VH-VL binders against q58428r495to569. Designs and how they scored, part 1

No score or structure here was measured in a lab: all are predicted.

Target 1, 75 residues: q58428r495to569
Amino acid sequence: SGGKDINYIEVNYEIKKGSLFPPGFVDCNENISYNDEVVLIKDDTFLGIGRALMSGFEMKKAKHGALVNIRNVKS
Positions, changes and structure headers below are counted from each chain's first letter, unless a header gives other numbers; antibody chains are not in Kabat numbers.
F, E and O stand for the ipSAE by ESMFold2-Fast, ESMFold2 and OpenDDE, each averaged over both directions (binder to target, target to binder). V2 = 0.75 x the mean of E and O + 0.25 x the DockQ between their complexes.
Where letters were taken out, [cut] stands.

## First folded at step 4 (VH-VL)

Design f3
Fold by ESMFold2, look of step 5:
Structure f3 (fold): chain C 75 residues (1-75), chain A 122 residues (1-122), chain B 110 residues (1-110)
Amino acid sequence: as target 1 above (75 residues)
Amino acid sequence: QITLKESGPTLVKPTQTLTLTCSFSGFSLTTSGMGVGWIRQPPGKALEWLALIDWDDDKYHTTSLKTRLTISKDTSKNQVVLTMTNMDPVDTATYYCARGEDYVATYYFDYWGQGTTVTVSS
Amino acid sequence: ELVLTQPPSVSAAPGQKVTISCSGSSSNIENNYVSWYQQLPGTAPKLLIYENNKRPSGIPDRFSGSKSGTSATLGITGLQTGDEADYYCGTWDSYLSVYVFGGGTELTVL
């Protein structure tokens, strides 16, 4: 219960608008659904907003294809 | 340098299981980023991707045929095997194997075999 | 009910230019790298373009690729009769976790 209600995706690099691919992925809320709005973070710092291209459960095991369409990056 | 070749039966009967082998040289499926895929093409029709197996032994299958397809590899022999159960006349096609190379975790097929034509007929 | 849609045919005279479109969605063309394949009559397909706009060694620069939104385009300039072939786009679909090809486009050089 509680603590995991945010659609977060943790990444390992400074993002830009475009696609998040598996090599840049660290972890996420597994309950994210396809097409959900998601928050991208690195080291607990907000980086931007994106749209999920698969479920969070699938993101954790995906090796191919974009995971997120990154729409906005915090300047 | 890099070559792939399909082998297997050219004629099967309906309901039988088709087994095709892709023998390749000039690369290894132990190399990160490498995969081998299977693509078919019915006479006069479009390419249809069927399955892929990668260096990490992950397997992917087209959704409509997933329950009929099995893909495996023998890295020491440089071979990939596709098995397709319950063959039907609609499965008559030329079957290709191709090397997949991914860029940032997405694939493209840069080398193709010559293809083998499989007819499904009573 | 193709995932990627291409015109079934295009034509132009020798020396002219054509473009071939490939329409998809956010989970494939928009966010994944697009490739193009040429299939000459009676032969296996050959990679023509990868990573949206890159040419493999041996592919002349009169072949080009581009992408905008959910649509990709193959451009061919200086058409030759030897360019008569079927052309396919292809890409990964993230939602379906599969590779997909377009329906193919038959190019006729007049």
Scores: ipSAE 0.531, ipTM 0.896, lowest interface PAE 1.7, mean pLDDT 92
Fold by OpenDDE, look of step 5:
Structure f3 (fold): chain C 75 residues (1-75), chain A 122 residues (1-122), chain B 110 residues (1-110)
Amino acid sequence: as target 1 above (75 residues)
Amino acid sequence: QITLKESGPTLVKPTQTLTLTCSFSGFSLTTSGMGVGWIRQPPGKALEWLALIDWDDDKYHTTSLKTRLTISKDTSKNQVVLTMTNMDPVDTATYYCARGEDYVATYYFDYWGQGTTVTVSS
Amino acid sequence: ELVLTQPPSVSAAPGQKVTISCSGSSSNIENNYVSWYQQLPGTAPKLLIYENNKRPSGIPDRFSGSKSGTSATLGITGLQTGDEADYYCGTWDSYLSVYVFGGGTELTVL
């Protein structure tokens, strides 16, 4: 899908403003860089946007610590 | 019931390598969420986090000392070993090992050893 | 070197309340859970608060934690002489992938 071509982060829960942690993380674009604006998605549905706190590559390896600062959630 | 204890030399010469062992009981590094960290404290100074190793053998080191630090675990012995190369008098400190609990994807140290004082001197 | 900022010292009389601040940044305090540690003189640190505001068993409710933005606060009410100690905040830094402590605060009970 088109979402795969952007700075997407796939999550497994209904997000809220705050932080995304590894337990809620499913997948992401490895090309994401620190401080990039990212799109949060679940099952190909847009959930919100945030700011990456590390690279996409690092996110896939992370087991703890916040991955994304979630700034806006779709209402 | 959870205990940690640091062991190793208490006196090290400059440029030598410090090897400290943390022996623990009451928990296992095979358990998800478990980690063991090393923290040091120079006399009259603040706590300084050095390194952490977790159940999945992931290792984290403070940036300033990363090239000098090595952390490893022996799960079967319930031991974690920290090595620090090229010791200097500035590295004189009490060294603590502590259990790192990864809860809600963040670590905190809920059980501490009594600490071992390491003096670096010629 | 990354260090969370704490006041070097605070003091109050027995029975009073004190607060200890801990200041960080977006990559650590703002986004990650903060812990607090108490270190009595000549002893190893003890976990006092975790996950911003939770107390381990055995920690009295006189101790409380809170977080807002890039800052965290430890509150101590009904101050006792036995509370005289050094207090450290700590948290994870997501950017550096390190744990970081504050500089510590010396609490004196007058």
Scores: ipSAE 0.082, ipTM 0.808, lowest interface PAE 2.8, mean pLDDT 93

## First folded at step 6 (VH-VL)

Design m3
Fold by OpenDDE, look of step 8:
Structure m3 (fold): chain C 75 residues (1-75), chain A 124 residues (1-124), chain B 110 residues (1-110)
Amino acid sequence: as target 1 above (75 residues)
Amino acid sequence: QITLKESGPTLVKPTQTLTLTCSFSGFSLTTSGMGVGWIRQPPGKALEWLALIDWDDDKYHTTSLKTRLTISKDTSKNQVVLTMTNMDPVDTATYYCAREYYDFWSGSDAFDIWGQGTTVTVSS
Amino acid sequence: ELVLTQPPSVSAAPGQKVTISCSGSSSNIENNYVSWYQQLPGTAPKLLIYDNNKRPSGIPDRFSGSKSGTSATLGITGLQTGDEADYYCGTWDSYLRAYVFGGGTELTVL
């Protein structure tokens, strides 16, 4: 849908400020580049904003380390 | 008790390939969250991370030496092997293997058990 | 050139407190767990602190770790002569997809 046409990262948990790690990662836009601003979503619901620590392509493969710095969480 | 031990030649000539083996016990590299890394330390210098292999056979290498490094595992033997090609005197160092404990859920990552290290000298 | 920066040396008298800083960036320290390693002279490194501030079994509570932003700090209280060693910080770097160590800090007990 329209929400997935941007730099989105789909997660499987209720996020908080800090880091997104692989277990919380579901899917993302592969077009995401390092240092891009990204939107965190769960079940098509906006959760917050973060900064990509790697490309979307790498995120889908990543097993070690944080994927995103989560800067803002919707309250 | 968890142990790791490095083995291989202690003297290598320039341009030759170094092959080091890490033999470990007390854990399995088939267990989720387990990894084995190689770290070296030139005399009087800092620790340098070289490579890592984990339970899923994912391999990571330091960028500066990626073309020269190969890491592999034999889970049946509880061994991890590191090869480094085109050795140079600058590669003279103590080489350590260490267990990486990685908590997939929390993101925890540390080398919690170390081998005693093996000193490798590169000299003609 | 080093991904993580530490002071090359620190010193203090027995019984005093010392701190060792470790400076990194968003791709490593800020977003990944930091570990600290103690290396006594002529020995292999030993895990001292993991997960920013946790102590493995056997490590006394004189050793502490903290993290703020892109920096981490190792604290040692009640300094003992046996604490004289090199200390390294380490963490995963998400951008490099590599583990990285600091340059090490030599602690001298006066």
Scores: ipSAE 0.809, ipTM 0.942, lowest interface PAE 0.5, mean pLDDT 95
Fold by ESMFold2, look of step 6:
Structure m3 (fold): chain C 75 residues (1-75), chain A 124 residues (1-124), chain B 110 residues (1-110)
Amino acid sequence: as target 1 above (75 residues)
Amino acid sequence: QITLKESGPTLVKPTQTLTLTCSFSGFSLTTSGMGVGWIRQPPGKALEWLALIDWDDDKYHTTSLKTRLTISKDTSKNQVVLTMTNMDPVDTATYYCAREYYDFWSGSDAFDIWGQGTTVTVSS
Amino acid sequence: ELVLTQPPSVSAAPGQKVTISCSGSSSNIENNYVSWYQQLPGTAPKLLIYDNNKRPSGIPDRFSGSKSGTSATLGITGLQTGDEADYYCGTWDSYLRAYVFGGGTELTVL
């Protein structure tokens, strides 16, 4: 489990608890599976953790519906 | 005023292909956030969502019927067409088309305007 | 294929309150917006509640919606005989990449 094996999701904004929708999504590890725990990052900075609502491959193409359940945000 | 109307055959035989047309007015499928979906309801039973096509030509189908359903649009005619292959008596239902409004930025999503429905009977 | 679970029926007397539950999962109710649809006998469904708790114009405020976790609730107060209908919850499911309806709840006003 190296840096490339981390279940990361890159976002373009400062997150809050709730749902990540496509406009806030930038990129992710496409090997993420449904219901995996994921780390949310922006500019290589850890922002929080969440649960994937679809595979990482599908996140990269999705335009409809929530992608991630954001469970914890760094204070 | 926004309206949708379903049209097509009301009686089909088992194994035949059903083609239904949704003709709508008062909105365009070239407008961001607009979509048209198909929902059916067997007599006395629950609503079942079937398929959706949006302004961006993305298509979605219920998993259980995905291989039997095709959805397409003609934005110049304000029409959406659903094709369902290999009809069976259990597919007897009222078929509705409805407008889906999806706000990309907020994630708001609803079927806000429905057609009156068309009843399709599948019988030998 | 019951992605969203509703009670099959509920009943109450005129003037009373009733609630209708809709149970789902993280991929649908918890993280996507929930709508409720009313289907009066012999008619097409009609949007009753959207965005979890908002009413379209013309829907009286005795209809309300709420959501907590993976569960949504439709509330109806001041029940009238004209409220006898089937009620469906609906929402997008991110995992299935599909819209889903609950099984429906038949409301009887006795």
Scores: ipSAE 0.755, ipTM 0.923, lowest interface PAE 0.7, mean pLDDT 93

## First folded at step 9 (VH-VL)

Design q1
Fold by OpenDDE, look of step 10:
Structure q1 (fold): chain C 75 residues (1-75), chain A 124 residues (1-124), chain B 110 residues (1-110)
Amino acid sequence: as target 1 above (75 residues)
Amino acid sequence: QITLKESGPTLVKPTQTLTLTCSFSGFSLTTSGMGVGWIRQPPGKALEWLALIDWDDDKYHTTSLKTRLTISKDTSKNQVVLTMTNMDPVDTATYYCAREYYDFWSGSDAFDIWGQGTTVTVSS
Amino acid sequence: ELVLTQPPSVSAAPGQKVTISCSGSSSNIENNYVSWYQQLPGTAPKLLIYDNNKRPSGIPDRFSGSKSGTSATLGITGLQTGDEADYYCGTWDSYKRAYVFGGGTELTVL
């Protein structure tokens, strides 16, 4: 498992610095809170770090607006 | 051709409920990415976003007026209805409905087509 | 109450260029696409710029948009008398889960 015990966000694409929008969102820890640091993962692989723009609970139902500010991408 | 048009009373008494209808054509609220929002503008003041309803019947409201606002859609009639309770003279404004085009792939959105607006005066 | 901040007014002579700033935060401008709206006197707003820097069909290339950090800017070159209007920035706020407008900027053509 890729960080399911922490503030993880699972995505379906190769991320880049910027914003994560709902189309790229797969799943997350619902316990994520606004402004939390989050780990972006894909297929249990670490991709980068971001900052949550809303709670994990809200992310799972969000359609409008960015979900995460992606600050660092693993090179 | 896409059009939106607001309709409803132009004069409302304090404490009464305002009901506005947005009738639109040229698009459908069954189409992914389509939404209709309400924006108002008091005389000589700035635009104020009020509410939005999208193709999936998700509803969004400005926090300051959330308890007073209700937005709904009738897809078969191509109409969106906004209700605002407990009207006050400070709610006097031109009320616009506008289409929000949301790109569900990019996450971008904008109000790309606007109605002409309807002026609502709240007065005793 | 205002989430996005704009200068209340700007002015310039015909043919000149002007810029209108729009300041926000990480929950709105920094991470979401910014739109600009033109409102001519006595008319409904018109979409001028979307997706930070794109022009809808019919909007001349004299109008441009840009975004950096938590701020956005509208640029108008070759200013014409017909450009005299109010201009509003707008964007989605992820935290509030709401659309937000700036306070508007009145552009006067001298």
Scores: ipSAE 0.856, ipTM 0.950, lowest interface PAE 0.5, mean pLDDT 95
Fold by OpenDDE, look of step 9:
Structure q1 (fold): chain C 75 residues (1-75), chain A 124 residues (1-124), chain B 110 residues (1-110)
Amino acid sequence: as target 1 above (75 residues)
Amino acid sequence: QITLKESGPTLVKPTQTLTLTCSFSGFSLTTSGMGVGWIRQPPGKALEWLALIDWDDDKYHTTSLKTRLTISKDTSKNQVVLTMTNMDPVDTATYYCAREYYDFWSGSDAFDIWGQGTTVTVSS
Amino acid sequence: ELVLTQPPSVSAAPGQKVTISCSGSSSNIENNYVSWYQQLPGTAPKLLIYDNNKRPSGIPDRFSGSKSGTSATLGITGLQTGDEADYYCGTWDSYKRAYVFGGGTELTVL
């Protein structure tokens, strides 16, 4: 996982453009704020870039709604 | 068959607290993905989402009325209760309860079954 | 406090096609599934479309939904007089952590 200074989100699946929902969410930096650019990672592998739709703190609690807009996926 | 029905006072005085009960059948709020929401509609106006309570007892409220709203459930009775404090004539509306089905895997949700609504008038 | 924007009214003749737009933002429509509700005069709302483009049982295929970007669209073909109603879009807003409705659209069959 990323350090505290990195806006990282750990996911448990191979991402694609679209939305990250809670089932695919593993962990994140709580310092993430709404509209922050975030890095999506899985097992220490960079997967892509997204935009946070809520704070990291809220993501950890969220059951409803999308968490991240996934904008770019590493090819 | 799934049904929801709103009950409570139809006339409330200003500053009083409104308590509405949604009694439902055909589903359980112990089932994952199930929720019950409250939506109101002033005469001739648009639908306004007020609050939601889900199977895990998580509660959501519209921000503008958060301090006035309380939602709770009694799963054994298949009831959801909404309380709204400090009622004002502007709160006059038809109040609906509706089942929200949320698919946490896909992220989809919708209010798929609605009560018939109960009209609440706030007047001196 | 409306988050979703709909045209206040649309109209068309019987048999024609109408579309109703619903405009939102990245925190709601773009990233969350959109539902549409039909409210006939004097009745409670009825779910018409869910998951952007799916129809519940009993809803004819004359009704369709689509989503692109921050906007959603309800389509009604073969317009019938019985389609006269108010139509509302709705979706979850991730930022507000709330469900949100559009302002509603009154459909008149000419």
Scores: ipSAE 0.831, ipTM 0.945, lowest interface PAE 0.5, mean pLDDT 95
Fold by ESMFold2, fold request of step 12:
Order: structure tokens, then sequence, then C-alpha cells
Structure q1 (fold): chain C 75 residues (1-75), chain A 124 residues (1-124), chain B 110 residues (1-110)
């Protein structure tokens, strides 16, 4: 299972506390469920922690609305 | 000048299908970020968002009515059509169409221009 | 139960200030932009505030918006009798994948 089972979300920018919207989204584990804790990564580097606002399957298709509540950003 | 206008029957019998047309001018649904939504308001009650179709032909429906609602567009005619099946007296309301402006990059999202509304009564 | 909760009514005297609250959740108000709509008696709603705190062209600066956590607030200063209307908050709900409105607040200027 490996990397597939981690609740990861790949982003394309340096995040800050707040909301992840679709333009910043690259890819994710589609098995993430609403309200799951997720890890935000960029180029395999850990950036922070968030909480999913929809399923991973829906994140990969979404064009409207925030995908993740970004709660903590790596210091 | 941007305008939207609702048209369709004002009286519908229970169980019939309601078809409403939103005719608009001053913008195009081929423009990124543009959408048209439908909102209804029963007499003396709150606004209820029903459905939305955007420039990319994505469609969204309120969950409680999803099986009864169909939304489509004809970009060449600047029209959006809402169909609502199995009408009931509780569906008596004023129905509005409104332009949704959505900025993909910022996430900005609002209904900035509204039609005047059309009142639909569902009665035997 | 409404997704977004507003007080049913508020009132204040001409010239005074009033605030109208809108309470929601992380999937809507907290993480998505909030708009406010004014509906004067017998008319269609009109956009008053977008992007939490921005005014469309033609809306006077005595209308303001703010947001904190899962709650948004519309502020109106210098109340006029012409401000008597119903006011609705609205925002996208990411989980429902739908737009949602609050239940509305009737403003009376006494």
Amino acid sequence: as target 1 above (75 residues)
Amino acid sequence: QITLKESGPTLVKPTQTLTLTCSFSGFSLTTSGMGVGWIRQPPGKALEWLALIDWDDDKYHTTSLKTRLTISKDTSKNQVVLTMTNMDPVDTATYYCAREYYDFWSGSDAFDIWGQGTTVTVSS
Amino acid sequence: ELVLTQPPSVSAAPGQKVTISCSGSSSNIENNYVSWYQQLPGTAPKLLIYDNNKRPSGIPDRFSGSKSGTSATLGITGLQTGDEADYYCGTWDSYKRAYVFGGGTELTVL
C-alpha cells in the first residue's frame, strides 16, 4: 500500500494557514474522507497539516470552493 | 449593461414539470468564471439556492432536490433552462435566475446580478 | 435546520449602527468567501458585499462586512429608512458542493 495509504495532498505553492483552493492543488490520495487530517506536501517536502473539506475523489475534480482547511504550517 | 430575465408558466398543477428559462445579455457563458444559478423564495420565506451551471458546463444542484432538478444552457442563445419535476404546492415561490461570478484563482464567488424573478403558483 | 444561521430580525433608530450575524461551519463560512445580499420589499435581492468585506460599485461605505472563524457579520452605519429590507448571507459549501444562504434577517429602522 505504501504511499497510497497516507492522507497526502500535493500542492504547488508555499502554503499559509487558511484555505487551500483548487489552483494550488496538484494531487491527493483519493481515499481521503471529509474531515480527515491530511498532510500537505510539495516536491515530497512536508509543509503542514490540514483538515479535508471534501473527499479526495471530489478534490481531484473540484473547481469551486476550498478543499482543505490548513491548520498548521511547518515552522 | 448586464440583464437576466426569467420566463415560463406562472401556474402549474401538482405533479407537472416546471420549465423556466433565463434569458440574459451583456455577458457570455463562454467567459471563464461566469455562471447562472437559480434561487427560489416561497412567499414570506427565505431564499433557497437550487442549481447552477457554469462556463465549463459543470452543474450543481441543492442536495434535497437533486433528483427533481435539471439545468442546461444554450450559449448561442444566451439562455439557461431549469426543469423541476413533480411539482407540489410547497414549491409555490418566486424563482430568480442570477449571474454567478467566480474567480478560479482567488476563489471569489458571488451572485452579482439578479433577474426580477417570476412567480410560480402550484395549485390544482 | 439551516446551514447558515442569522437572527430573524434586528432593529435600530435612524442614524444608528446595526450588525447582522451569520453563523456556519468550516466547510462554508470559515474557508469560503462570504457575500451579503439586500432584498428591499417587493424586489429581487441585490449584492451588497462580496469576498467577505468588499463592496460592489454603487454600494456606499456605510455597509461593511467581516468574518472571524465560522461567523460573518454585516455592519450598517448611518441607518436610513430606505435600509429596511431582508438581508441574507451566502457562501459556497465545499462539502455539500452547493451554494447556501442564511435564513435572512429582517431589518426594521424605527
Scores: ipSAE 0.753, ipTM 0.924, lowest interface PAE 0.8, mean pLDDT 93
Fold by ESMFold2, fold request of step 12:
Structure q1 (fold): chain C 75 residues (1-75), chain A 124 residues (1-124), chain B 110 residues (1-110)
Amino acid sequence: as target 1 above (75 residues)
Amino acid sequence: QITLKESGPTLVKPTQTLTLTCSFSGFSLTTSGMGVGWIRQPPGKALEWLALIDWDDDKYHTTSLKTRLTISKDTSKNQVVLTMTNMDPVDTATYYCAREYYDFWSGSDAFDIWGQGTTVTVSS
Amino acid sequence: ELVLTQPPSVSAAPGQKVTISCSGSSSNIENNYVSWYQQLPGTAPKLLIYDNNKRPSGIPDRFSGSKSGTSATLGITGLQTGDEADYYCGTWDSYKRAYVFGGGTELTVL
């Protein structure tokens, strides 16, 4: 709840600075646009900040290439 | 041994449609991570990636030529077909097909085996 | 203009070292794996380096790759006349949803 309008990206692992690839991706706000700042979460817990490398709609079906440039990681 | 070989016409008139076939052996497009792409190279110029089709039937095209390109596969014949419409003399090039090896889990991505290429001239 | 930029040519004497650069962006080189391809005169390209810095079997260890930020580098040591070729970097571009090659670099030995 409340997450649908936030530029969130849900992941399945503890992230580190670098790239998010499809196997680590769970779900996202489909309305994210290329180059948007995004928040990375796992089980509703904030993990860090990144930049979208494609739209959220494309992220949900992507099998090729990095989805997010992970810029900052909280612990 | 993995091999790919391009076939099709070597001379095409302007406005005609080019159809190229990539026949391959030693791998299957039913295997996860396998794809076949097309790359061209005009005489004395750089490589230009055109299109790719993978094992999951996902298709990708260079944006500048997307409306002119169609890529398809026949897995039972180990063939991939590229069609390019409205050919122009600037499309004169050597056309290569190549295997793309993609590992979904690692993100590894490369064209590891290439065909010998076929030269297509667009003239008259 | 090309998505990935390489110097048009480089040269060095036999036995020396050369590096070839490839400059791109966040949607390609920075966040996706880089490959290098060697194209000997009159032949098809051949994979030389994949995953930024790995060599396929049969490629001697005098060929190396590295990446920093949006730039990738191919290194060749112990240059031989048989290394005269065009060299291309390549990578996936996440935004374009397409593979992209650099413009190529002609290596001359001697």
Scores: ipSAE 0.728, ipTM 0.918, lowest interface PAE 0.8, mean pLDDT 92
Fold by ESMFold2, fold request of step 12:
Structure q1 (fold): chain C 75 residues (1-75), chain A 124 residues (1-124), chain B 110 residues (1-110)
Amino acid sequence: as target 1 above (75 residues)
Amino acid sequence: QITLKESGPTLVKPTQTLTLTCSFSGFSLTTSGMGVGWIRQPPGKALEWLALIDWDDDKYHTTSLKTRLTISKDTSKNQVVLTMTNMDPVDTATYYCAREYYDFWSGSDAFDIWGQGTTVTVSS
Amino acid sequence: ELVLTQPPSVSAAPGQKVTISCSGSSSNIENNYVSWYQQLPGTAPKLLIYDNNKRPSGIPDRFSGSKSGTSATLGITGLQTGDEADYYCGTWDSYKRAYVFGGGTELTVL
C-alpha cells in the first residue's frame, strides 16, 4: 500500500478542466477502478483532480475516447 | 469522392453464419485516424452499432454480441469484413458500413460517410 | 444496451423551431464528442453535427448542436417538410469501449 496505492495518473502536458485523451497520457496506477477519484501529476508535481472513465489497466492500453474527467486544476 | 458499399447474402437461414464485406474507395485504412464500423437497423427500429476496426488494427465490438462478431480488414483491397455467427430471425436488419473519422489528438469522433446499406433477412 | 436516451418523437409546424434532447452519462456525452445523424425516410444515415456543435460542409446553420453536462441537444430552426426524418445522437462510451447511438427521435413537420 502507501504511495503505490495512490490513484495517480501521469500526464505529459499542463492540463485544463475537461477530458484527458490518450495523447496526453503517460502512465497510471493500473489498479484504478472506473469512477474512482484520481490525482493528475506531471514530473512528480500535482496538477489536479479527476474521475476515471475506465480502469487503470484499460487506460494503459486505450487509444480511443476520454480516459479521465478532469474536474479541478491547481496550476 | 469517398464511398463505401456493403455486399453479402440478403437471405440467411437461422443458425448460419453471415459474412458481410465493406468495399470502400477514396481513403485508406493505413491513414491514422481512419476506421470502418458496422451498424445495423432492424425494420422500424433504432440504429445499433456492432463493431469497428481502425487503421492500427484495433477492434471493438458491442458487448452484447461480442462472442458472435468477428471484424477484420484487408487494407490492400480496401475491404473490411464482418462475420456474425448463429443468425436468428431477430437479426433481420439493414446492415451499414460507415467510415469513422477519429482525430487522435483532439478526440474528435464521428461516422462521416455511410454506405447505402444491405438488407439481410433471416428466415427459414 | 440503450445508453443514450432521446424522446421517441417531436413535431412542429413549418417555419418553427424544434429541439431534440439526448441524455447520457459521464463516460459518454459528458467527456466525449457528440454527433448527430439525420436519417431521411428510406435512406442511410447522414452526419449532421459533429464535435458537439460543428456542421459538415453542406449542412445549413439552421441545424445546431450544444452540450451541457451529460445532456446534448440538437436544434433545428426554420423547419421545412424536408426535415422530416429520424434523428440520432451518437458518441463514444469510454467505459464500454464502444460507440453508442441514442434510440432515435422521429421528427414530424405538420
Scores: ipSAE 0.720, ipTM 0.916, lowest interface PAE 0.9, mean pLDDT 92
Fold by OpenDDE, fold request of step 12:
Structure q1 (fold): chain C 75 residues (1-75), chain A 124 residues (1-124), chain B 110 residues (1-110)
Amino acid sequence: as target 1 above (75 residues)
Amino acid sequence: QITLKESGPTLVKPTQTLTLTCSFSGFSLTTSGMGVGWIRQPPGKALEWLALIDWDDDKYHTTSLKTRLTISKDTSKNQVVLTMTNMDPVDTATYYCAREYYDFWSGSDAFDIWGQGTTVTVSS
Amino acid sequence: ELVLTQPPSVSAAPGQKVTISCSGSSSNIENNYVSWYQQLPGTAPKLLIYDNNKRPSGIPDRFSGSKSGTSATLGITGLQTGDEADYYCGTWDSYKRAYVFGGGTELTVL
C-alpha cells in the first residue's frame, strides 16, 4: 500500500534516513501540514516514514531546502 | 572572477525607504542555482539574513521584516535591488549582498562570494 | 531568540586546537547543509566551510566542519594569530523558508 489516502509523499529514489530534497520529490498530499508524520512511497510501494518540514502545498513549490526529515526506512 | 558591490544612500531619515542596489559580475541570475541574498550587520552585532532572490525569480524574506522588504532583479543589468520601508535607527547597519550558490540536485547551498558591504545610518 | 546558537567567545594559544559549536533544530541544521563564515575585523564575511564539511579553494585543511543531529561544529587546528575573527554558522531553515545565521563566536588568539 502506498498510503495515498493519508499523508503521502511520492519520491523518485530509494530513500535513506536523512533529508528529502526537491529533486527527489514527485508528489504529495497538499493537506500535509508542518510537523505531520508522512508516508514516503515510490511506485505505490511503502518506503518509510518521515516528518514534514512544511505543508504539502509548500512542498510542491519548494526549490530550496529539505522538505521532509526521513526518520524511518523500511527494512 | 566574481564580484558583487552594494550601492545606495549611506544616510536615511527615520520613516523613509531605503533602496540598495547590488551590482554583480562573473555570473548570471539566469543560471540555475544562482541567487543573490542580502545580509545586514548592526555595529558590533551578528549577521542577519534579510532576503534572497534566485534564478527563477523566487523570493524569500526574513519573517520579522517581511512586510518591509522587497527584493527584485534586473538580469539584463546584473543587478538586484532591495527596498526596506519605514526605516528606523535600529536598522542602522552594514548591508551586504552575496551570491548564494545552490546545488538543486544535492540541496547544498552557501553564500560563497560577498560584497564589501555598504554602511547605512538611520538618523534624523 | 536566535535560531542557531553559538558560544559568544572562545580562546586559545597559537598552535592549539579550538572548536566552535552551532546548535539548531530539525527544521534547519538537522536537515539542511551547514556553512561557516569567517569575518576578520573590519572586513566582509568569507565562506570558510560549506556542505557541512567541505572547504572552498584557498581554505587550508586546518579548518574543518562536521554535523551531527541538530548541531554543527567548526574545528581549527594549528591556531594562528591571523585566525582571530568572528565565526558564524549558517543554514537554510525549511520551516521559515529562510536562511539563518548563528549569533557568532569571537575567537581570540592568546
Scores: ipSAE 0.884, ipTM 0.955, lowest interface PAE 0.4, mean pLDDT 95

